VH-VL binders against Translation machinery-associated protein 16 homolog. Designs and how they scored, part 10

Target 1, 180 residues: Translation machinery-associated protein 16 homolog, of Drosophila melanogaster (Fruit fly) (q9vxy4)
Amino acid sequence: MTNLRKELEKCKHPNSRKTKALGKKARRQNNKHKVRLGHAIKSNITGEKLSWFLGQIDEGRTEPLRPQELEDLIELYFTRFDEELEQINLKQSIGKHRANQHAARKDVITMTLEKERNEFRTGGLELMNLCDPLKLKMLRDWDGSALSVQHLKLDLVSYNMLQRLKEQSKKKETSEQMET

## First folded at step 21 (VH-VL)

Design o2 (from n3 with heavy chain S102T)
Fold by OpenDDE, fold request of step 22:
Structure o2 (fold): chain C 180 residues (1-180), chain A 118 residues (1-118), chain B 112 residues (1-112)
Amino acid sequence: as target 1 above (180 residues)
Amino acid sequence: EVQLVETGGGVVQPGRSLRLSCAASGFTFSSYGMHWVRQAPGKGLEWYAVISYDGSNKYYARSVKGRFTISRDNSKNTLYLQMNSLRAEDTAVYYCAKDLPTEGMDVWGQGTTVTVSS
Amino acid sequence: DVVMTQSPLSLSVTLGQPASISCRSSQSLVFTDGNTYLNWFQQRPGQSPRRLLYEVSNRDSGVPDRFSGSGSGTDFTLKISRVEADDVGVYYCMQGTRYPYTFGQGTKLEIK
């Protein structure tokens, strides 16, 4: 990026064919860089999320989560900022001119939580279905790197999906009891 | 110059009540939160309470257990600490301190001594 | 609550020599804004506490340059490059990152 800018600065005529071509190339490179940065940011966010969930699972657990356990864990995930928000609110309330302190962060947290809750209630959160033993194993085998997140097959975990899984589990238990 | 002057300290018997005052000057009192910090004899500093600039919000250390109440009168530029059901362990120098956006306390009073004894 | 641990609790220093006090927090003191709200206070005998440093290393007005602060996360240090007679007293670290605010135990500085 630095080389193209230097070349553009050396161009004597802003409307020359060469200058226009270099400008177009620079814009393209900048856009590619922005896209790459965007992907990197998304991967980091996803990696942090997965790391949080992994951290909540007992290292000795080999059995997949029950649908209710996963639901409870997701609900717990939505409370992960509660302490931070509480502290922000406390600090904002103390001084007359402190009302806007940390407002940007508070807004980001609030927006994030709203988005996540909405996703869970509708199309699903981008997670691994930890009710699947293969997915649980994949998460455990993950190196925790944001770079490797792309190699993980993520699922859309929704409230409705978990409810369906609960119902299926109940039906299986009932059928097994009838066969014995 | 910012000044804080604590008053109201004294010797009291256990179970009694005492009200401390902190008179503020040299700054816009109504714009700042105020803190109470205490120090038992020969011991360290202990944060006790904070009150918002308008008195609408109050926060206490866990050790307060509802016996003490922080309040303020902005018309008088005065901070208060109402202490009820006093115990021997409440014996301390009580300081008022001005809140800062840097999450500290820049100006402290000279303190007022409370002694709870039978 | 965040626990603040100072070391040593007592320090005897020869005049003109350097002094160092450590403060450790039980949790990271980095807040949402990326700032670290660690303060250092000095309390001279018979006096009220005075803030020396805020946000780890910033000196308050009137504080001599011989006082410096360093550290990050959970480990912090107050340094006095050349101890003077007027430096006798108790030094406290305090975290203002989270309510309730909490102080270290204090470090008593004496002259040999």
Scores: ipSAE 0.788, ipTM 0.946, lowest interface PAE 0.5, mean pLDDT 93
Fold by OpenDDE, last read:
Structure o2 (fold): chain C 180 residues (1-180), chain A 118 residues (1-118), chain B 112 residues (1-112)
Amino acid sequence: as target 1 above (180 residues)
Amino acid sequence: EVQLVETGGGVVQPGRSLRLSCAASGFTFSSYGMHWVRQAPGKGLEWYAVISYDGSNKYYARSVKGRFTISRDNSKNTLYLQMNSLRAEDTAVYYCAKDLPTEGMDVWGQGTTVTVSS
Amino acid sequence: DVVMTQSPLSLSVTLGQPASISCRSSQSLVFTDGNTYLNWFQQRPGQSPRRLLYEVSNRDSGVPDRFSGSGSGTDFTLKISRVEADDVGVYYCMQGTRYPYTFGQGTKLEIK
């Protein structure tokens, strides 16, 4: 990026063919950079999310989560910022001129939670279905790096999906009881 | 000059009540949160409570256990601590302190001594 | 609650020599804004506490430059480059990152 800027600065005429070409090249590079940055940010966010879920699972656990366990875990995930929000709110409330302290962070947290909750209620939260033993194993075998997140097959886990899984589990239990 | 002056300390029997006051001057009292901090004889400092600038929000240490109430009257530039059901372990110097956005206390009073004894 | 642990609890120093006090927190004191709200207070005999440093290393007005603070996360240090007679007293670290605010046990500084 530094070299193109220097070349553009050397261009005497803004409408020269050379200047236009360099400008176009610079714009393309900037766009590529923005896209790369966006992907990196997304990978980091996803990595953090997966790391959080991994941290909630017992290291010795080999059995997949029950649908209710996964639902409970997701609900717990939505409370992960509660302490931080509480502290922000407390600090904002103390002094007359403190009302805007940490407002940006509070907004980001609030927006994130709203988005995640909405995703869970509708199309699904991008997560690994930990009710699948293969997915649980994949998560456990993950090195925790944001770079390797792209190699993980993520699922869309929704409230409705989990309800369906619960119903299926109940039917299976009932059938097994009838065969005994 | 910013000044805080605590009053209301004294000797009381266990189970009794006492109300401490902190008179503020030299700054816009109604714009700042206020803290109570206590120090038992020969012991360290213990944060006890904070009240918001307008008195609408109050937060306490766990050790307060509902026995103490922080309040303020901005028209009088005064902070209060109502202490009920006093115990021997409440014996201490009580300080009021002015809140800062840097999460500290810049001005402290001289303190008032509370002694709870049979 | 965040537990603050100071060491040593007492320090005897010769006039003109340096002093160092450590403070450890049970949790990281880095807040969401990236700031670390660690304070140092001085309490001289028979006096009210006075804040010396805020946010680890910033000196309050009127505090001599011989006082300095350092540290990050959970480990912090107060240093006095040259101890003077007026430095006798008890020093406290306090975290303001999370409510409730919590103090260290205090470190008593004496002159030999």
Scores: ipSAE 0.800, ipTM 0.952, lowest interface PAE 0.5, mean pLDDT 94
Fold by ESMFold2, fold request of step 22:
Structure o2 (fold): chain C 180 residues (1-180), chain A 118 residues (1-118), chain B 112 residues (1-112)
Amino acid sequence: as target 1 above (180 residues)
Amino acid sequence: EVQLVETGGGVVQPGRSLRLSCAASGFTFSSYGMHWVRQAPGKGLEWYAVISYDGSNKYYARSVKGRFTISRDNSKNTLYLQMNSLRAEDTAVYYCAKDLPTEGMDVWGQGTTVTVSS
Amino acid sequence: DVVMTQSPLSLSVTLGQPASISCRSSQSLVFTDGNTYLNWFQQRPGQSPRRLLYEVSNRDSGVPDRFSGSGSGTDFTLKISRVEADDVGVYYCMQGTRYPYTFGQGTKLEIK
C-alpha cells in the first residue's frame, strides 16, 4: 500500500477531520497525476509530429524551405495514415460481419485529419515554420526528446500564412529584377 | 458439417492456364471471405489471395499479382482461382480456406494438386 | 511484407517429453486495436492444416490443453507439455495482423 492509503486506513470514522483531510489529499494527488499524464501525452504527440517533419528533410540541407515545399510536406503529413486505413478497409470488407471491426480507430483517424485540415485552413497547425532559417536550425538542433519539445517555441502554420509568404517571395523577386 | 472441396488440379505445361474451384457447403458462403493457400511438395504453406464475402474486394500476394485472379459465385457457393502464365514454381497443392474475424482460417479443403512441367 | 521465422526447422522428441517451437516476426504483430493476431497451425502427415491457437494463446475448439502459446511483440512460442504420437507433423506460425498473411517456414516434429 501507499503512504496515503495507510493513513486512510488509520482513520476509521468517515466524517472525522483527519479522514476528510486525507480524502482531500488523495483527490489532489490523483488530480496532479492526471494532469502530468496529460502533459506527457501532448508532448509525445508534438514530438512525434516534429520528428516526422524533420525526417522528411535531406540531412545535408541547410537552406530554409520555400513556402510551397512546406505546404507540400503538410499535405504529405495528412497522408500518414493511408497504409493503416488500407488495412482497416480491407479487413472490414472481407466478411459480412466484419464491417464494424476497427470502426473506433477509423473514426479517430478521420476526426484527427479533419481537425488538422481545418486548423491548417484557419488558425494554423502547431509546427515550426521551416521557411524561417532560424526555426529550421532549432528543429535540427533539437535532440528529439519529449522533455525538450516543451521548450521549443512553435508557430501556427496556416494555408494563409504560406500564401502570404509566397507573395512576399514574389515581391522580393520583383524588387531584385528591378535592380537589374 | 462445414466442408470445402477443391477441384480443377492437374498436369499442365508452363505458360498454360488452369482454373481451380472450391465448392462450399454447411455454412452461409455469402457471409464469409475466402482464401487460397498453396504448399509446394515437401515445403511450407504460402498465402496467396483473399476475396471479400460479396466479391467486391480482393488482395493478392505480390508473387502472383497479375497472373492469378480470385473470384466467387455466391449463387453456386463456389470460390475460384484462375491461374494464368503458369510456371514450374507454381507446382503445389492448393487449398481454399474460410476466413475468420480473428484473422485466421478455420476450415480448409483437402487440396487439389497442380503440376506444371514440360 | 512481415517475415515469419521459425526455429528449429525440425525437432525430434521422446514420447511424453515437452517440445517448444519459436516464431519471430520482422515487425510487431500488435495491430492498432491492441490485439496480436498470431496463429499456430498443425499439419499432420497427408492432412490439411488445422488451427491450434489464435491471438497468441487462445486454443481453438477441440485442441488439448497440453498445447499452449505465449509471447508478445515479435517473439512467440508454442509449447507441447507432453508429446504424444498423434502430434507428429509440421507446425506453422502465421501472422494475420497485416495483409498479406504470412507463414513461418514450418517445424517438423518427429518421435525419436
Scores: ipSAE 0.698, ipTM 0.910, lowest interface PAE 0.6, mean pLDDT 87
Fold by OpenDDE, fold request of step 22:
Structure o2 (fold): chain C 180 residues (1-180), chain A 118 residues (1-118), chain B 112 residues (1-112)
Amino acid sequence: as target 1 above (180 residues)
Amino acid sequence: EVQLVETGGGVVQPGRSLRLSCAASGFTFSSYGMHWVRQAPGKGLEWYAVISYDGSNKYYARSVKGRFTISRDNSKNTLYLQMNSLRAEDTAVYYCAKDLPTEGMDVWGQGTTVTVSS
Amino acid sequence: DVVMTQSPLSLSVTLGQPASISCRSSQSLVFTDGNTYLNWFQQRPGQSPRRLLYEVSNRDSGVPDRFSGSGSGTDFTLKISRVEADDVGVYYCMQGTRYPYTFGQGTKLEIK
């Protein structure tokens, strides 16, 4: 990026063929950089989410999560900022002129949680279906790097999806009891 | 000049109650949170409680266990600490301190001594 | 609660020599805004505590430049470049990142 800027600065005529070509190249590079940055940010966010879920699973666990366990875990995930919010609220309440302290962070957290809850209730939260033993294994084998998140096959886990899985599990148990 | 003056300390028997006061001057008292910090003889500092500028919010250390109540009267520029069911381990110098947005305390009183003894 | 651990608990220093006090927290003191709300207090004999430093390294008004603070995350240090007679007292670190606020045990500074 530094070389192109220097080359552009050396161009005396803004409408020269060379200047236009360099400008176009610079714009392309900037756009590529923006796209890369966007992907990196998304990967980091996803990586943090997956790391959180991984951290809640016992290292010795080999069995997939039951649908109810995954639901409970997702609900717990939505409480991950509770302590932070509590501290922010506490600090904001102390002084008359402290009401706006950390307001931006509080807003970001609130918006994030609203979005995630909405996703879970509708189209699904981007997550690995940990009720699938293959997905659980994939998450456990993951190196925790944001760079490798792209190699993970994520699912859309919704409330309705989990309810369907619960119903299927009950039907299976009932069928097995009838065969015995 | 910002000043805090604690009063109400004394010698009391276990199980008794005592009310400490902290008189504030030199600043807009009603705009700031206030803290109580105590120091047992020969020991370190221990944060006890904070009250919001308007008295609507109160927070305590776990060690207070509901025996102490922080309050304030902004019309009198005074902070209070109501201490009930006093114990020997409550023997200490009690300081009031002014809250800062930098999560500290800039002005401290001289402290008032509470001695709980049979 | 965040536990604050100071070391040493007592320090004897010759006049004009430097002093260093360590403070360790049981948890990171970095808050959501990226600030670290670590304070240092000085308590001279028979006096009330006085804040020396806030947010690890910022000096309060009237605090000599002999006092400096450093550190990050969980490990912090107060340094006195040249100890003077008036520096005798007890020094406390305090975290304000999380309620309840918690103090270190204190470090008693004496002159040899």
Scores: ipSAE 0.803, ipTM 0.954, lowest interface PAE 0.5, mean pLDDT 94

Design o2 (from n3 with heavy chain S102T)
Fold by ESMFold2, last read:
Structure o2 (fold): chain C 180 residues (1-180), chain A 118 residues (1-118), chain B 112 residues (1-112)
Amino acid sequence: as target 1 above (180 residues)
Amino acid sequence: EVQLVETGGGVVQPGRSLRLSCAASGFTFSSYGMHWVRQAPGKGLEWYAVISYDGSNKYYARSVKGRFTISRDNSKNTLYLQMNSLRAEDTAVYYCAKDLPTEGMDVWGQGTTVTVSS
Amino acid sequence: DVVMTQSPLSLSVTLGQPASISCRSSQSLVFTDGNTYLNWFQQRPGQSPRRLLYEVSNRDSGVPDRFSGSGSGTDFTLKISRVEADDVGVYYCMQGTRYPYTFGQGTKLEIK
């Protein structure tokens, strides 16, 4: 029980200045709780995302990913809801009265994927840059807990960043060939 | 009274075909999906296929995909199962059942027996 | 495909005594809407199946309250508080969370 709940229980008159002041105080505390809950939910979502990427990498692999490999994993990540969407589409189609079943979930998936694809094509997805050997080691050493995900320093990984990394690799190869 | 009645079962040789029918009454057939479920002699229930209310979408268990075709004629309130290239393993009682939004089936027919033997 | 495993496969019960049937799934039956689409069916000798329970614990229309269901995730139980003569038959769990629908092997209930 919060101290605020006890104060509200003492107020019997619905329109008093004390009751109005307590109402404002209660709304402020509720808003602060919603912000804390929002941060916890974001950390859980981030943890699930990182766990997905970790699960796609062979346990014995120690070298960092090439830029194309990370790009391919990101494109694969965008397909992660395909099986769920197939189930929802089938369920919706079966009966005339089932047409709107799971519509809210389907909309959330669609908006999530649209947002993620746009982020990848612009400023970048919030991920660990697995082309960096230190970041790969950090992810592999992570215990998989959503509570500890805040200790992982994330990067913004974009399509353009990956193309630049590919070009840097080509320049190094060309320079090494010219030296000999 | 909601009722489903299967017909078309019988004894047939391996490699042959049968078409099962399921006549529906007592509900708006064209509003509901329909399922086929089978039960081999002395065995449990096995789900095999579903068709959407308008016939536009279908889904099959892997064991029968490519050999069985579910269809419906809403003007006749009838569900069908076309069974091609029948095998001894297809010997069973075949039930049709009415779909529910709660991911189950509430009305079943009495079943029709298919026996595949030489 | 989701594998459904029932135990026991056969159950002999004295009239008026309780009975309990277990069902386990190879993966969680919680769909993304938070619902668990676990059904229980009864098939009396020579009859078509009848649904008893849906979404784990909800009784279908006309099902006596001596039938109850419980469980979550991957482990589920059907209980009959007092077995009656009419309860003889085979009981199946079925998951409807994802296509294809799959049944357990069945549990045959007999009166001693």
Scores: ipSAE 0.706, ipTM 0.914, lowest interface PAE 0.6, mean pLDDT 87
Fold by OpenDDE, last read:
Structure o2 (fold): chain C 180 residues (1-180), chain A 118 residues (1-118), chain B 112 residues (1-112)
Amino acid sequence: as target 1 above (180 residues)
Amino acid sequence: EVQLVETGGGVVQPGRSLRLSCAASGFTFSSYGMHWVRQAPGKGLEWYAVISYDGSNKYYARSVKGRFTISRDNSKNTLYLQMNSLRAEDTAVYYCAKDLPTEGMDVWGQGTTVTVSS
Amino acid sequence: DVVMTQSPLSLSVTLGQPASISCRSSQSLVFTDGNTYLNWFQQRPGQSPRRLLYEVSNRDSGVPDRFSGSGSGTDFTLKISRVEADDVGVYYCMQGTRYPYTFGQGTKLEIK
């Protein structure tokens, strides 16, 4: 990749047509790089999330999760940092000058949890609907790589969505009981 | 020079109580957490408890089982370990140690010996 | 609790020869900040423990260069390049990554 930066440094006239063109090209490349980096970060975060959920599912499970099971699992997911936070809080409390130790990490965790909880309560957490047997199978067949996350069709799983699924399940059970 | 001096050890009967003290000097005692570590005769080191710099937070090893209480008096630059319901298994040298932000202990006292025997 | 396992438990070394002590943790000692809070302590006969190394490989003040620490994750090593008479004692690894702090069993170093 021709080091555009080096070419720009060789330009004698900052206002030359060539210099402006190179500058524009450099900016475009930087923006593309930022976008790619952002995508990679997002894929990594999503991959970690999916890996966590996969790790909670029994390896032999073929039956989709019940809506309540998925809700419980999501609630459990929100507690995944509890031990880490406990240790951070403990360490911060020991010394007078230790109060800010690990504060950045604590903040990131707290913000992440708040965001995720809010998403779940509103628009939905980006996750696979594991109440769908096809989605469960897709997750189980996933190789765990962040690169392959893009091939997974994710859903927005919200509290309200799960409540609707629960209601539908109850209606089906009632109808089946009436037919027998 | 940072110094820690443990006192209060002795021979006690099972079921009795004993209070250990650790006098600190040479540093701002009120700024540091303090630890108790014990060593049974011929055995290794066992972390027992830590208290925050202001005494507001206390953490114990599981083996303490609620029988021991760590406390401090910053006005006296003194750390305490109240030991209740002492058992033979509590026989050990008890060390106080100064906390470090590197998650260690840099200065240790000479230790005080507690012997629990009938 | 994190279990710390040292090996060997006893080591007899000839003066001037190197010594190596292993310490394994039951869990990774990498904390959220990326640091590994493994400590090594020396306890000479009849003395209080003294910290030699912190965060795997950092020497405390006054610790000779002959002491070095290495390792990552769950496997750690204390090395003494040239054992001296004053090195006789018990060496302990300690993890400070998680409360409660836990020590290894100790390794007794003796001179042949």
Scores: ipSAE 0.803, ipTM 0.953, lowest interface PAE 0.5, mean pLDDT 94
Fold by OpenDDE, look of step 21:
Structure o2 (fold): chain C 180 residues (1-180), chain A 118 residues (1-118), chain B 112 residues (1-112)
Amino acid sequence: as target 1 above (180 residues)
Amino acid sequence: EVQLVETGGGVVQPGRSLRLSCAASGFTFSSYGMHWVRQAPGKGLEWYAVISYDGSNKYYARSVKGRFTISRDNSKNTLYLQMNSLRAEDTAVYYCAKDLPTEGMDVWGQGTTVTVSS
Amino acid sequence: DVVMTQSPLSLSVTLGQPASISCRSSQSLVFTDGNTYLNWFQQRPGQSPRRLLYEVSNRDSGVPDRFSGSGSGTDFTLKISRVEADDVGVYYCMQGTRYPYTFGQGTKLEIK
């Protein structure tokens, strides 16, 4: 970025073919950088999410989660900031001039939770379907690196998806009971 | 000068109640949270309650929750601690302390002694 | 609750010599804002506690420069560069990162 800027400063005429070409190149480079940064941030966020879920699964578990277990785990995931929010709220309330302390963090947490809950209720939360034994194995074999998140096949896990899976499981259990 | 003066300590029997007071001066009392900290004889310090500047929020340590009530009267610049169902383990010097935004306590009272004995 | 552990519990120091007290927390004391709300208190015999340091290393007004604090995360240290007679008492670390606030056991400083 530093070299292109220096070259642009050396250009005598802003409307010269050379200046326009350099400007276009600079814009492209900047856009590529922004895209890369965006991807890196997304990978980090996704990595943190997956790490949280991995941390909630018992070491050595080989059986996939039941749909109800995954639902319960997702609901628990939405409470992961409860303690932090409680502490922030408490600290803000203690002194008259402390009302704005940690307000930015509180806002970010609140917005994040709202977004995630909305995704879960509608199109689905970007996650691995841990009711799939292959996905569970993939998550367990994951090295926890944000760089390797791109190699994980993520799913959109929604409330409705889990309800469908529950219904399917009940039907299977009923059919097996009738055959015995 | 900021000053805190605790009163109300004494000797009481188990199961009885006692009310402590802390009179504040030298600062805008209604702008600050207030804490209670106690120290059993020959032991360390134990935090057990905080109240917000306006009295709307209260938080207690688990050890005293349900038995002790922190309150304040900003018109009188006074902090209170109502202690019910007193136990021998509640025997201590009780301090009031002024809250700071840096998550600490800068000014402490001289303390008042509570002795719970049969 | 965050457990605060001090070491040693008792320290005997010769006048003019340095003293060091350790404080360890069971959890990180770094809060959401990146600050570490660790405090050090001094309690002289027969007196009320006095805060010496806040946020690990900041001295309160009137506290001599002989007192310094260091540390991060879960491990903290109070140092007295030259112990004086008036330094006799009990020293407490306290975390203010999370409610409930919790104190260390205290370290009794005596002069040899």
Scores: ipSAE 0.787, ipTM 0.945, lowest interface PAE 0.5, mean pLDDT 93
Fold by ESMFold2, look of step 21:
Structure o2 (fold): chain C 180 residues (1-180), chain A 118 residues (1-118), chain B 112 residues (1-112)
Amino acid sequence: as target 1 above (180 residues)
Amino acid sequence: EVQLVETGGGVVQPGRSLRLSCAASGFTFSSYGMHWVRQAPGKGLEWYAVISYDGSNKYYARSVKGRFTISRDNSKNTLYLQMNSLRAEDTAVYYCAKDLPTEGMDVWGQGTTVTVSS
Amino acid sequence: DVVMTQSPLSLSVTLGQPASISCRSSQSLVFTDGNTYLNWFQQRPGQSPRRLLYEVSNRDSGVPDRFSGSGSGTDFTLKISRVEADDVGVYYCMQGTRYPYTFGQGTKLEIK
């Protein structure tokens, strides 16, 4: 940005083709910065989420998760704000005039969890399908950096997808029993 | 003038019970939470309990949670601490203090002394 | 529970000289609203505690400007720029970020 300021300072004629080109270049750089910042924020949020899930899996485990295990982890993930909410609720209750303290944060938590639960029940949460052994290996091999998270191939993990995986396991077991 | 006055301290045998009172004046008692803090002889301050302005919510330090009960009577502008199963380690000066939204306490009583000795 | 650790536990200071007290917490004291609920209390001999500072650096009403606070996260400092005779007593840090509230051990300030 310092470079563009210096170029603009050298232009004496505001309507010249050079001045118009410099103005367009400055707008393009600002737009590209906003796009790069947006990608970095999304990658950081995704990286933190994936790190949370990785941290819940025993370090020695190599087997993929069963669908029920992944469902249980997702439900545990939805409880991650419970301690914070307990503190907020207590603080709000202490004084008659404290009822609105932290209301904005409490609203953000509530809306975040409602959105995440709705996504899980519909099109799916952006996660790695840890029921897939290749995906589990990719997550374990990940260096934890926000930059490298962009190279992980995410899945949409939904409640319905997990139920279908459970049904496939049951049909396989039933077929094996009937063939004998 | 905002004032808090603790009473009910004294000498008591281990295993017995004691009830402390804290009388409030000079402010709208029923609008504020209240805290109990203690200080053993020659020792530092230890926070022990808080009660909400209407008495609907309470929180205790782990060391006293099953033995001490905080309560209040807003019609009498009085805070209470019921102390059961007293131990020698409960020997201390007990202060009541008025809650602040900034997560602190601005007005303290002068304290009442509890001595637990056989 | 958040453990608060003060150092030194005792100070001997010449009148008019500065004093500095450190307080460290076992966890960050930044609450989810971005605020840091670190308090400092003074207890003069034979008296009840009095709050000096709240939210790290804000002085309570009637607290002289020779008392100042600084720090962030887990590391905090109370400074007295020029110690006066009335400053003798014990100083406590306290975190109010999360229940239960917890105090440091105290720092006894004496005039030498």
Scores: ipSAE 0.718, ipTM 0.917, lowest interface PAE 0.6, mean pLDDT 87

